# VH-VL binders against q17rb8r558to768: the designs that were tried, part 30

Target 1, 211 residues: q17rb8r558to768
Amino acid sequence: TAELSHLTKNVPIFVCTMAYPTVPCPLHVFEPRYRLMIRRSIQTGTKQFGMCVSDTQNSFADYGCMLQIRNVHFLPDGRSVVDTVGGKRFRVLKRGMKDGYCTADIEYLEDVKVENEDEIKNLRELHDLVYSQACSWFQNLRDRFRSQILQHFGSMPEREENLQAAPNGPAWCWWLLAVLPVDPRYQLSVLSMKSLKERLTKIQHILTYFS
Short names: E, the ipSAE of ESMFold2; O, the ipSAE of OpenDDE; V2, 0.75 times the mean of E and O plus 0.25 times the DockQ between their complexes.

## First folded at step 16 (VH-VL; framework fv_romlusevimab)

Design j01 (at its last look DockQ between E and O 0.72; V2 from the best seeds 0.66)
Fold by ESMFold2, look of step 16:
Structure j01 (fold): chain C 211 residues (1-211), chain A 122 residues (1-122), chain B 108 residues (1-108)
Amino acid sequence: as target 1 above (211 residues)
Amino acid sequence: QVQLVQSGSELKKPGASVKVSCKASGYTFTNYAMNWVRQAPGQGLEWMGWINTWTGNPTYAQGFTGRFVFSLDTSVSTASLQISSLKAEDTAVYYCARDILGATFDDYFDYWGQGTTVTVSS
Amino acid sequence: SYVLTQPPSVSVAPGKTARITCGGNNIGSKSVHWYQQKPGQAPVLVIYYDSKRPYGIPERFSGSNSGNTATLTISGVEAGDEADYYCQVWDSSSDHYVFGGGTKLTVL
């Protein structure tokens, strides 16, 4: 059943890096404003905040990803070690500020499902091709690169039998975008996409460049 | 801050060769494609092709497949254009320009070098 | 082989609006980027993806793209806007970037 209400108003925004659905995003938080923001999310029970990259025209980008807090350790020296995982993607509707950190009114993004049998078949074929390309790329990486990816992001998620079961599409796509060294503007473009076909096509282009 | 700094102007005779360098700073060199653009005196911009800085593979526009060679030295974040068997018609300003993944999708050149004037005369 | 056609020159009085066109077959289905080049200088990006402005480009620069024509619009033209302007696309059939021939903007 569909959820009728989500956190969508005055959402606290951490302005730092790109985050993706299902991808771990470990943070070292040292700024008092972000320590306050995270402490509030724990104390109120929401245990989530938005992550957006900075933008020179605006304070932060028009798209982002919610982070779910899994564990927080507050250190005496003023740092916080925060273990998070990416959740829902969103578009920014309005920007605000609270106690030195950014806030936003947002709307969540979900993939548009493909229902036509021929289109589903073509989508599966494209998916399997790009997935194989991603596996080949990962296997051919230098050992130091592969080890760093495994340490920071974990293993590549397994392929999923139902490509359209999750509202954000297959998890391996997001993992791959997180580890590929492509310009954040291109990453942000892919984050905003609601078409799995379009996302797979863009991922294929990125993999081709780095292969 | 992203910068592309090109080598100085060159004066050459027909039949000689020249190498124009483009040194990048302020970003990870191998994550962005490098393009070369020619501008003859009083004329418009002409795209010459690009080089994949991750693989080292060059791609040349039609008309630039013989005497023009793109190369890299990734240890010093430098792309180079070499022109052999120089002709008077090669007299132009040569620019390096950065994009994301090269000429494989719709994109633009966000940063340009200052240009290198190559003059070929007797 | 894809060709972009620009008028060689456009003249405009200070404070008025300049419109620089870039013609191409079905250019409305492509993304158009615009560069400003002052004498003796490298080109500078002023519009990308038809209508977006990079940081530092004034709001009086705007762009549109539909049908067979893309247009760079400069409102409130200043003497400092006098330059050559180039449009650029990616041509998917050749995997080439293509520039227009350029338009010299004169502020009279």
Scores: ipSAE 0.568, ipTM 0.816, lowest interface PAE 1.8, mean pLDDT 91
Fold by OpenDDE, look of step 16:
Structure j01 (fold): chain C 211 residues (1-211), chain A 122 residues (1-122), chain B 108 residues (1-108)
Amino acid sequence: as target 1 above (211 residues)
Amino acid sequence: QVQLVQSGSELKKPGASVKVSCKASGYTFTNYAMNWVRQAPGQGLEWMGWINTWTGNPTYAQGFTGRFVFSLDTSVSTASLQISSLKAEDTAVYYCARDILGATFDDYFDYWGQGTTVTVSS
Amino acid sequence: SYVLTQPPSVSVAPGKTARITCGGNNIGSKSVHWYQQKPGQAPVLVIYYDSKRPYGIPERFSGSNSGNTATLTISGVEAGDEADYYCQVWDSSSDHYVFGGGTKLTVL
């Protein structure tokens, strides 16, 4: 399982929407090429594929997120409902094709750790501030929108004690990024960042706009 | 398809007021900031400021405070620029331009209105 | 205030390569965007984030940014490329969008 999680060559790519670490990403699959892709991912045992948004230059974006298949429901009409969750972020190194669907050689992204105690302290302060702002933003949303978000994405994850424990940083940041009504290009920029501080700063900016 | 459609050309006398409108379509109006850009005849592009379409808060560039007012009518996805106490130097083409969020990062203007010519003559 | 400097004009023969520069202090640390404006028309985004092309923009258009100079490159220049080109950045110090003075590209 661990070996399969390090798939970096010829990774099948689903070109559709933004995906984020730890965030559920339900999919309705209609196209034969993606049906094939999903079936193969299950048969090979990887149960993973990459998710990228479309790109004007390269068919799909340079950055994406792996999706872990948790469940697949095949419909009589050939469609499938796929329950997936975000895993590792990646950068595309090389693009390819296989039987109609896109593939990529990738490298996984991980946050750069901050080692300086003062920097860690500052990071914590920033984190807590932005978290509070996020909470405020969410609470001030109209009931209808708040309900929709909760139904689709669930509740915002709690703060973590160790901000650098996970290679992708705190889960709540990705949840928030997923629910903010910002352009995917902006979301993509955040996804590509390897600095928690930078992500938090940009998220704070987004929150400021929508507040 | 994203479109920004501006109001027609205006001819005004000095001291009068003008209101230029920019109607947006093809996207969620409140999710993207709207910028205003001025271009005097034979001159370059000049950024006037922006308005937050979510909050309605305007921000004006230096030199565009006082007589210039940004406003919104979200019910019809329209941003407006009002210029009061018009001067001859206000003669220009005025553009609305959408950016991907707000004017606080290195954003760009991906869609532009067709421009509105405002001529101020005595 | 942050200033972007462009040459007033650039001339190029059809089929040749045009290079339009945009100078700015440490502009390489900023994201540069480029707009094309044909006579009597609104500006059109042709390059964003230094080197990215929007949908519909030909591959002939490319961008680079390093040091103190950003460059818009148009290969295989066509008559239809004759236009004014503007570079743009965001200046965090002043909280302003800044445009270059524009470059008139003439196709000879």
Scores: ipSAE 0.724, ipTM 0.880, lowest interface PAE 0.7, mean pLDDT 94
ESMFold2 (binder alone), look of step 16: mean pLDDT 94; pTM 0.956

Design j02 (at its last look DockQ between E and O 0.66; V2 from the best seeds 0.66)
Fold by OpenDDE, look of step 16:
Structure j02 (fold): chain C 211 residues (1-211), chain A 122 residues (1-122), chain B 108 residues (1-108)
Amino acid sequence: as target 1 above (211 residues)
Amino acid sequence: QVQLVQSGSELKKPGASVKVSCKASGYTFTNYAMNWVRQAPGQGLEWMGWINTWTGNPTYAQGFTGRFVFSLDTSVSTASLQISSLKAEDTAVYYCARDILGATFDDYFDYWGQGTTVTVSS
Amino acid sequence: SYVLTQPPSVSVAPGKTARITCGGNNIGSKSVHWYQQKPGQAPVLVIYYDSKRPEGIPERFSGSNSGNTATLTISGVEAGDEADYYCQVWDSSSDHYVFGGGTKLTVL
């Protein structure tokens, strides 16, 4: 299982929407090429594929997120409903094609750790501030919109004690990024960042706009 | 398809007021900031400011404070520019232009209105 | 205030390559965007974030940004490319979008 998690060559790419670490991403798969891709992912045992948004220059974006298949429901007409969750972020190194669907050689992204104690302290302060702002934003949303978010994405994850424990940083940041009604291009910029500070700053900017 | 459609040409006298409208379609209006850009005859593009379509808060560039007012009617996905106490120097084409969010990052204007010519003459 | 400097005009023969420069202090650290404006028309985004092309913009259009100069390159210039071209950046110091003065591209 661990070896399969390090898939970096000829990774099948689903070109559709943004995906984020730890965030559920349910899919309705109806295109034959993607049906094939999903089936192969299951048969080979990897149960993973990459998710990227479309790109005007390169068919799909330079950054994406791996999706872990948790469950697949096959429909009689050949379609499938796929339960997936976000895993590792990646950067595309090389693009390819296999039997109608896109593939990529990738490198995984991980946050750069801050080691200076003062910087860590500042990061914590920023984190807590933005978290509070996020909570405030969410609470001030219209009831209808808030309910829709909760139904689709669940509740916002709690704050973590160690901000640098996970390679992708705190989970709540990705949850928030997923629910904010911002253009995917902005979301993509955040996804590509290896600095938690930078992500938080960007997220704060987004929150400011929508507040 | 994203479209920004502006109101028609205006001919005004000095001291009068004009209101230029920009109707958006093909996307969620409140999720994207709206900018205003002026272009005097034979001159370049000049950024006038922007309005937050979510909050309705306007921000004006230097030189465009006082007589210039940005406003919204979200019910019809329309941004408006009002110019009061018109001067001859206000003669220009005015554009609305969409960007992703507020003017605090290095955003770009991906969609433009067709422009509205405002002529101020005595 | 931050200033972007463009040449007033550039002339190029059909089929040749046009290069339009945009000068600015340490502009290489900024994201530069380019707009094409044909006579009597609204500006159209042709390059964003230094080198990215929007959908519908031909591959003949490319951009680069380094040091104090950003460059819009148009290869295989066509008559239809005759237009004014504007570079644009965001200036964080003044909180303003800044446009260059524009460059008139003439196809000879």
Scores: ipSAE 0.733, ipTM 0.882, lowest interface PAE 0.7, mean pLDDT 94
Fold by ESMFold2, look of step 16:
Structure j02 (fold): chain C 211 residues (1-211), chain A 122 residues (1-122), chain B 108 residues (1-108)
Amino acid sequence: as target 1 above (211 residues)
Amino acid sequence: QVQLVQSGSELKKPGASVKVSCKASGYTFTNYAMNWVRQAPGQGLEWMGWINTWTGNPTYAQGFTGRFVFSLDTSVSTASLQISSLKAEDTAVYYCARDILGATFDDYFDYWGQGTTVTVSS
Amino acid sequence: SYVLTQPPSVSVAPGKTARITCGGNNIGSKSVHWYQQKPGQAPVLVIYYDSKRPEGIPERFSGSNSGNTATLTISGVEAGDEADYYCQVWDSSSDHYVFGGGTKLTVL
């Protein structure tokens, strides 16, 4: 609905880990402030909150990803088990606080579509090369690491026929970024990109290191 | 709390060999590239090359492809530089320095070891 | 064999502004990183990607890069800023990191 797509002011922010569009982000929540934040999101019907990594200078990073709540269980020991999945990416415009948890005014990000026919052809060629590199990397992982990824993140998404159909580009890119053990500065940089070409190029460099 | 701690200074004769170690802590060792940088007395910094800590593959700068060998022991988060057939001109401080993904694109060194002085004299 | 050229030394009075240059052919198309090295110590990163400061580096350190010159600027210079300063780039033609020759900053 329109309200969920317009949430941009005083957005509640969970300051913890990197989240990505389409990628599951299961959480164990024990802090009273975040339990309150989760209950409020359910009560108001928004069932969303932003996820940002911490930042020493600014409390939390300038970019993040909305998490959509799929399910929540409140446990007797004071923990909450929250099943979420990544949605829209955003840039932080202004920081605030509410009842012990962070808030932000945000601007949503989406990819700028390439319309030049030669550029689309080049983009498809680059995509297919990097996708093949990703598949090779995943298949050549040691069994222990591959099984850990499968348990936590699931299988790598299949390639998509229309590379630019989704506002955030192909889902497999985000899955791959979530499982690669690269420095958060690179993860955050890729999260902020509105060019699929730039994202694929950066992913290719990361894959080259880990291959 | 990233820290790179190098082995102690060495005094060697020409023709000997030396191994400088660099022990990393406070991060996942195999996720970041390790570089070696030389500084001769009174001279500037000179990049010697890097080693991919994930694959173990070293890359050497021009001029360092002969007597210089980079290696790893990932079980103790340690990178090493071995210099064989030491010459007086090898007298320098040798630094290890971390970057993110190595010299295949634009990057910088965010953490450095304290340096190891190797002195080669008769 | 991309070459970075720095002046050997720069002198500045306390409280004034120091400017340390790093010259290179079309260096404005590259990202420039800067390191401070005090005597007997390892280098410390003070600026990366032309103008960004790592945690703990004061705002009086700034950087710029255009054309054939990158510049490290230290405003309000203090005695503790006396050090050698090195610029560094990545050279895509060789896949090498390249350092400038270094500049000794003296606070008079």
Scores: ipSAE 0.592, ipTM 0.823, lowest interface PAE 1.8, mean pLDDT 91
ESMFold2 (binder alone), look of step 16: mean pLDDT 94; pTM 0.956

Design j03 (at its last look DockQ between E and O 0.65; V2 from the best seeds 0.65)
Fold by ESMFold2, look of step 16:
Structure j03 (fold): chain C 211 residues (1-211), chain A 122 residues (1-122), chain B 108 residues (1-108)
Amino acid sequence: as target 1 above (211 residues)
Amino acid sequence: QVQLVQSGSELKKPGASVKVSCKASGYTFTNYAMNWVRQAPGQGLEWMGWINTWTGNPTYAQGFTGRFVFSLDTSVSTASLQISSLKAEDTAVYYCARDILGATFDDYFDYWGQGTTVTVSS
Amino acid sequence: SYVLTQPPSVSVAPGKTARITCGGNNIGSKSVHWYQQKPGQAPVLVIYYDYKRPSGIPERFSGSNSGNTATLTISGVEAGDEADYYCQVWDSSSDHYVFGGGTKLTVL
């Protein structure tokens, strides 16, 4: 059973939207190929599939995020309601197909930890500055927009004591990227980053534009 | 399909004003920055500045801070360039061009309008 | 203000390789984008972030950037490649986009 021994080969890929670590990604699935893909994921016990945006050159983007299935409801009309949450980020190494849906061999991504004490201090200062900007932006939103975000994405995650504890960095960064309406190419760039400093800098640019 | 359609060419006398419009379609207008680029006859491309379509705040390149005004009508997904007190030297093709977040980082223009020729002659 | 310098013209025989340079102080630390403009038409993006090709641009277009020079390379040049070519960067000191002066490519 070598094909099932690693969660990096022939990974099922849902080609639709951007997904981010820790961020809920509710799906309404109506296409037979994706209904099959999800049913197989449950039956085999993996309960995961990759999410990638489409790409005009390569059928789907070179980076994506695994979605972990929390609940599935199969409706009588043939649709499925799938409750997922983002997990590990990945890079696509090789593309494939199975029974009408895409597959990929993948390499998981995680942040490179900063070890230098001065760099850790500078990173914390940048983090706190950008986090404050995000809070100010959210506080200054019109009530209607804020309530829409809360309904669809939940509240902004609290800042974390250890910025580098999670392999994908602070959860609030991904939440913010999910709620701000930035071009998918820019979102993919941020998704692919292994540097928390670089990610915070890019998030700051987004906040400045939409503030 | 993303498309930027500009208003038709204009012939004006010195001292008049002109408004060049750029109507966007195929995307959410307020999520992308809009730039203006000038090209005088036989000359190269010259960036004039950009407007933040989310906030409405314009930024003008040096040399374009006076008679040139960027504006928006988000209800019809339209950016406009108004040039007042026209001079012969304003004779050029004016392009609108889209980028992601404006001139705050290393970005490029992925879609351009077809250009609007403004001719200023006595 | 940051200046990009391009040769005013480049001539190349059909089927050969054209190289169009864009000079700037430490341009290798910047991302360079290239546009093609045919007579009477709007510019079209042909290379972005130094070497990336947008959908629909032939593989014979490529780019590089190091030191003080970025280069647009067009291999197997065709008559349809006759155009003006512009490089563009973002200048962080002014928060301005900057274009090079343009290069007229002639296929002889």
Scores: ipSAE 0.575, ipTM 0.814, lowest interface PAE 1.7, mean pLDDT 91
Fold by OpenDDE, look of step 16:
Structure j03 (fold): chain C 211 residues (1-211), chain A 122 residues (1-122), chain B 108 residues (1-108)
Amino acid sequence: as target 1 above (211 residues)
Amino acid sequence: QVQLVQSGSELKKPGASVKVSCKASGYTFTNYAMNWVRQAPGQGLEWMGWINTWTGNPTYAQGFTGRFVFSLDTSVSTASLQISSLKAEDTAVYYCARDILGATFDDYFDYWGQGTTVTVSS
Amino acid sequence: SYVLTQPPSVSVAPGKTARITCGGNNIGSKSVHWYQQKPGQAPVLVIYYDYKRPSGIPERFSGSNSGNTATLTISGVEAGDEADYYCQVWDSSSDHYVFGGGTKLTVL
């Protein structure tokens, strides 16, 4: 993830679905432009590209997540199966094109740290509350849905002792965001937030709706 | 393609009841909240409340409690508005409108039904 | 209760720019959405989150929001733009969606 900090100019953008930090994002690539993009990312050694959802106004959303390529399987018919995982979040500063695929100049997003002890305490309390709610929500899901989620996304990450250790906050929040059956526009709003408190608050709202 | 199709126009007498339906298609019905909006003749839009399509829990705006009932039939992706003890002042076009989630954030209504005219006359 | 204030009517010549305002206390801190309603039709979302344009809405439609005023701007107004326009916000204090009174846009 440290190498990602240097990739901020002309970042290749895959326009498809939501991606999140630490969350696996398997891709089936059919389009020649994206095949080219992936091949180049491997050849150049970066093995990274940005993922953004489509946007009606700007082709793709103002926010996205970097994807780290872990493995690529090329199929005889020209398709590829790409194993990726979410890295850093970013905001789009400038949009461009290269050989048919979108590019962007970006800035990486990091959470703003809370320094006040009382605020930290409150944040911890909120975090623990929402985590518990998330667990309850997941446990109350129908077996079929729960199994599907587990198969596709794996189990929910455990709570972390230090909520502010990672620039993207706790991993379980992103896992949950990925599995909640909420509109991508809501997911995108959460992705763009630099406050863990705000993310947790919105996630809690989402959980409330689906409970 | 997302569509909200409402039931046809209604003519009722005072004191009667009416049920307006809104059938959704083109998306997962239970993942999006449904709102109801009233528009009296020559007047503006008035938010009536919303219903949680996942839980079935309705929330009514001020002024729309008692005689107004939101309900769901998830098996056919349909939201319904029932108005009892109809009054002349209930004469209006009623719209169903979809938003992302419940009315707790600054959501917007991205899809609307075509509206149902309810006329109450003696 | 939170109140949104719109002018009852705005008139504009074809090809000119129409501006419809929506006033509210500190509305700039809220997300404002705009709907177009043509006669006898259901409202259509034309702007959401102050300035975002849904698919299918022409670029002639734009929005801004600051201070106590949100504005829907329609450039190069066409006859087909004649409609009622409503602004909308969510009021967290009352837990209500609030609509403006609507503005009738007349194309002269």
Scores: ipSAE 0.719, ipTM 0.879, lowest interface PAE 0.7, mean pLDDT 94
ESMFold2 (binder alone), look of step 16: mean pLDDT 94; pTM 0.956

Design j04 (at its last look DockQ between E and O 0.67; V2 from the best seeds 0.00; counts 0 for: pae E 2.1 > 2)
Fold by OpenDDE, look of step 16:
Structure j04 (fold): chain C 211 residues (1-211), chain A 122 residues (1-122), chain B 108 residues (1-108)
Amino acid sequence: as target 1 above (211 residues)
Amino acid sequence: QVQLVQSGSELKKPGASVKVSCKASGYTFTNYAMNWVRQAPGQGLEWMGWINTWTGNPTYAQGFTGRFVFSLDTSVSTASLQISSLKAEDTAVYYCARDILGATFDDYFDYWGQGTTVTVSS
Amino acid sequence: SYVLTQPPSVSVAPGKTARITCGGNNIGSYSVHWYQQKPGQAPVLVIYYDSKRPSGIPERFSGSNSGNTATLTISGVEAGDEADYYCQVWDSSSDHYVFGGGTKLTVL
């Protein structure tokens, strides 16, 4: 399982929407090429593929997120409903094609750790501030919209004690990024960041706009 | 398809007021900030400011405070620019232009209105 | 205030390559966007984030940004490329969008 998690060559790419670490991403797969891709992912045992948004220059974006297949429901007409969850972020190094679907050589992204104690303290303060702002934003949403978010994405993850424990930082940041009604281009910029501070700063700006 | 359609040309006298409208369609109006850009005859593009379509809060660039007012009618996905106490120097084409969030990001204007010519003459 | 400097005009023969520069202090640290404006028309985004092309913009258009100069490059220039071109940045220090003065591209 660990070896499969290090898939970096000829990774199958689903070109559709934004995906984020730890965030569920249900898919309705109807195109033959992606049906094939999903079947192969299951048969090979990897049960993973990359998710990227479309790109005007390169067919799909330079950054994406791996999706882990948790469950697949095959429909009689050949379509499938796929239950997936976000895994590692990646940068595209090389693009390819296989049997009609896109592939990529990738490198995984991980946050750069902050080592200085003062910086860590500042990061914690920023984190807590933005988290509070996120909570406030969510609470101030109209009931209908809030309910829709909860149904689709679930509840916002809790704060973590160690902000640098996970390579992708706190899960709540990705949850929030997924639910904020911003253009995918901005979401993509955040996804590509290796600095938690930078992500938090952008998220804060987004929250400010919608508050 | 994203479209920004502006109101027609205006001819006004000095001291009068004008209101230019920009109707948006093809996207969720409140999710994208709206900018205003002025272009005097034979001159370059000049950023006037922006309005937050979610909150309705306007921000004006330096030189565009006082007589210039940004407003919204979200029910019809329309942004408006009002210029009061018009001067001859206000003669220009005025554009609305969409960006994603607003001034806190190094954003770009991906869609523009067709422009509204405002002529101020005595 | 942050200032972007463009040459007033650039001339190029059909089929040749046009380069329009946008100068600014440490502009390489900014994201530069480019707009094309044909006579009597609204500006059209042709390059964003230094080198990205929107849908519908031909591959002949490219952008680069480093040091103190951003450059819009148009290869295989066509008559239809004759227009004014504007560079743009967001200046965080002043909280303003800043446009260059514009460059008139003439196709000879």
Scores: ipSAE 0.420, ipTM 0.789, lowest interface PAE 1.1, mean pLDDT 92
Fold by ESMFold2, look of step 16:
Structure j04 (fold): chain C 211 residues (1-211), chain A 122 residues (1-122), chain B 108 residues (1-108)
Amino acid sequence: as target 1 above (211 residues)
Amino acid sequence: QVQLVQSGSELKKPGASVKVSCKASGYTFTNYAMNWVRQAPGQGLEWMGWINTWTGNPTYAQGFTGRFVFSLDTSVSTASLQISSLKAEDTAVYYCARDILGATFDDYFDYWGQGTTVTVSS
Amino acid sequence: SYVLTQPPSVSVAPGKTARITCGGNNIGSYSVHWYQQKPGQAPVLVIYYDSKRPSGIPERFSGSNSGNTATLTISGVEAGDEADYYCQVWDSSSDHYVFGGGTKLTVL
């Protein structure tokens, strides 16, 4: 239900990789603690858990993305193949532990919409410029790298007519961050941003390095 | 674990050339920029420039255009600094240092090579 | 080009607090990074983005940056903290990384 989809307390956290809104995140799970966590999320009907990268100072990063379980296959040898997709972004407020896996109290993040007409126009201009730069980068990639991206992530999402319709902004931005080979510190920084303008600006800087 | 291992110290005569290598391990070499930093005896750190490991394009700080050449061999994750027409003033410790996206953005050096001492004497 | 000014030396008694300054025109609008270099060794990052501490750096290292001065603070100074300390920024006008001249910390 919608009520169950707004979990903010004792949210189960998978500590592994970067996840992004709208981006598939396939998982191969061997660890008993995470198999337990996933079984519990299915049994309770929430079918969600948070994904955060590890952090050397804390057990996991201060920002992450909820993963929505689309399908799970429990294998006879004890492994699990879990098909997920990214949902809402969050900030970690408080860390906990339950039966060997991490938990968190969280605050969901959404983009702050720009309402000024001149600022919306400037935002559209920036968006179109960076989108074109991303398309150029993708089309000019080496065959093997481009083929690996297409196989694991699909093609870049089409541009959206309303840039601010989705609470996390355009899907192509998240797809691009998922495929760009940039340091996780930059990826995490973009994940935490609530300004589409700032996100587009950072993406432009990353594309410049790899172009 | 990220490591930058530099080639051994060099003793050279004026007019000779030297090549300092920096071999990276523990990360994807082409995803991070490589910088060169000089430290003359008893002096501070001096940034010499950087090389974009994805594109291969070097950028030199002012004062380091000409006799200083940055290069890469991405097949062995190695960045190199070549100094030609060596002068006594080139006597220094030379460091390689990693940052994320190079000197076109606000960045810092998270890992350093151990340094290579180049001594130029006649 | 942008200039960072550090005092050449700072002396501090063991167990006391050392403060190493990095001066620059409006340095508070820059992100300041700090490196420790012990004799005969390569520099080591100790503070980045003004106040953040990389993994393995003790909590007694801290940093601040406002106005025309950035400061590296080392509380509970130990003999092992004797080193040269450098501040560094990115100067967008030149696209150069710029180091301060360095400060020798002596623990007496």
Scores: ipSAE 0.514, ipTM 0.800, lowest interface PAE 2.1, mean pLDDT 91
ESMFold2 (binder alone), look of step 16: mean pLDDT 94; pTM 0.954

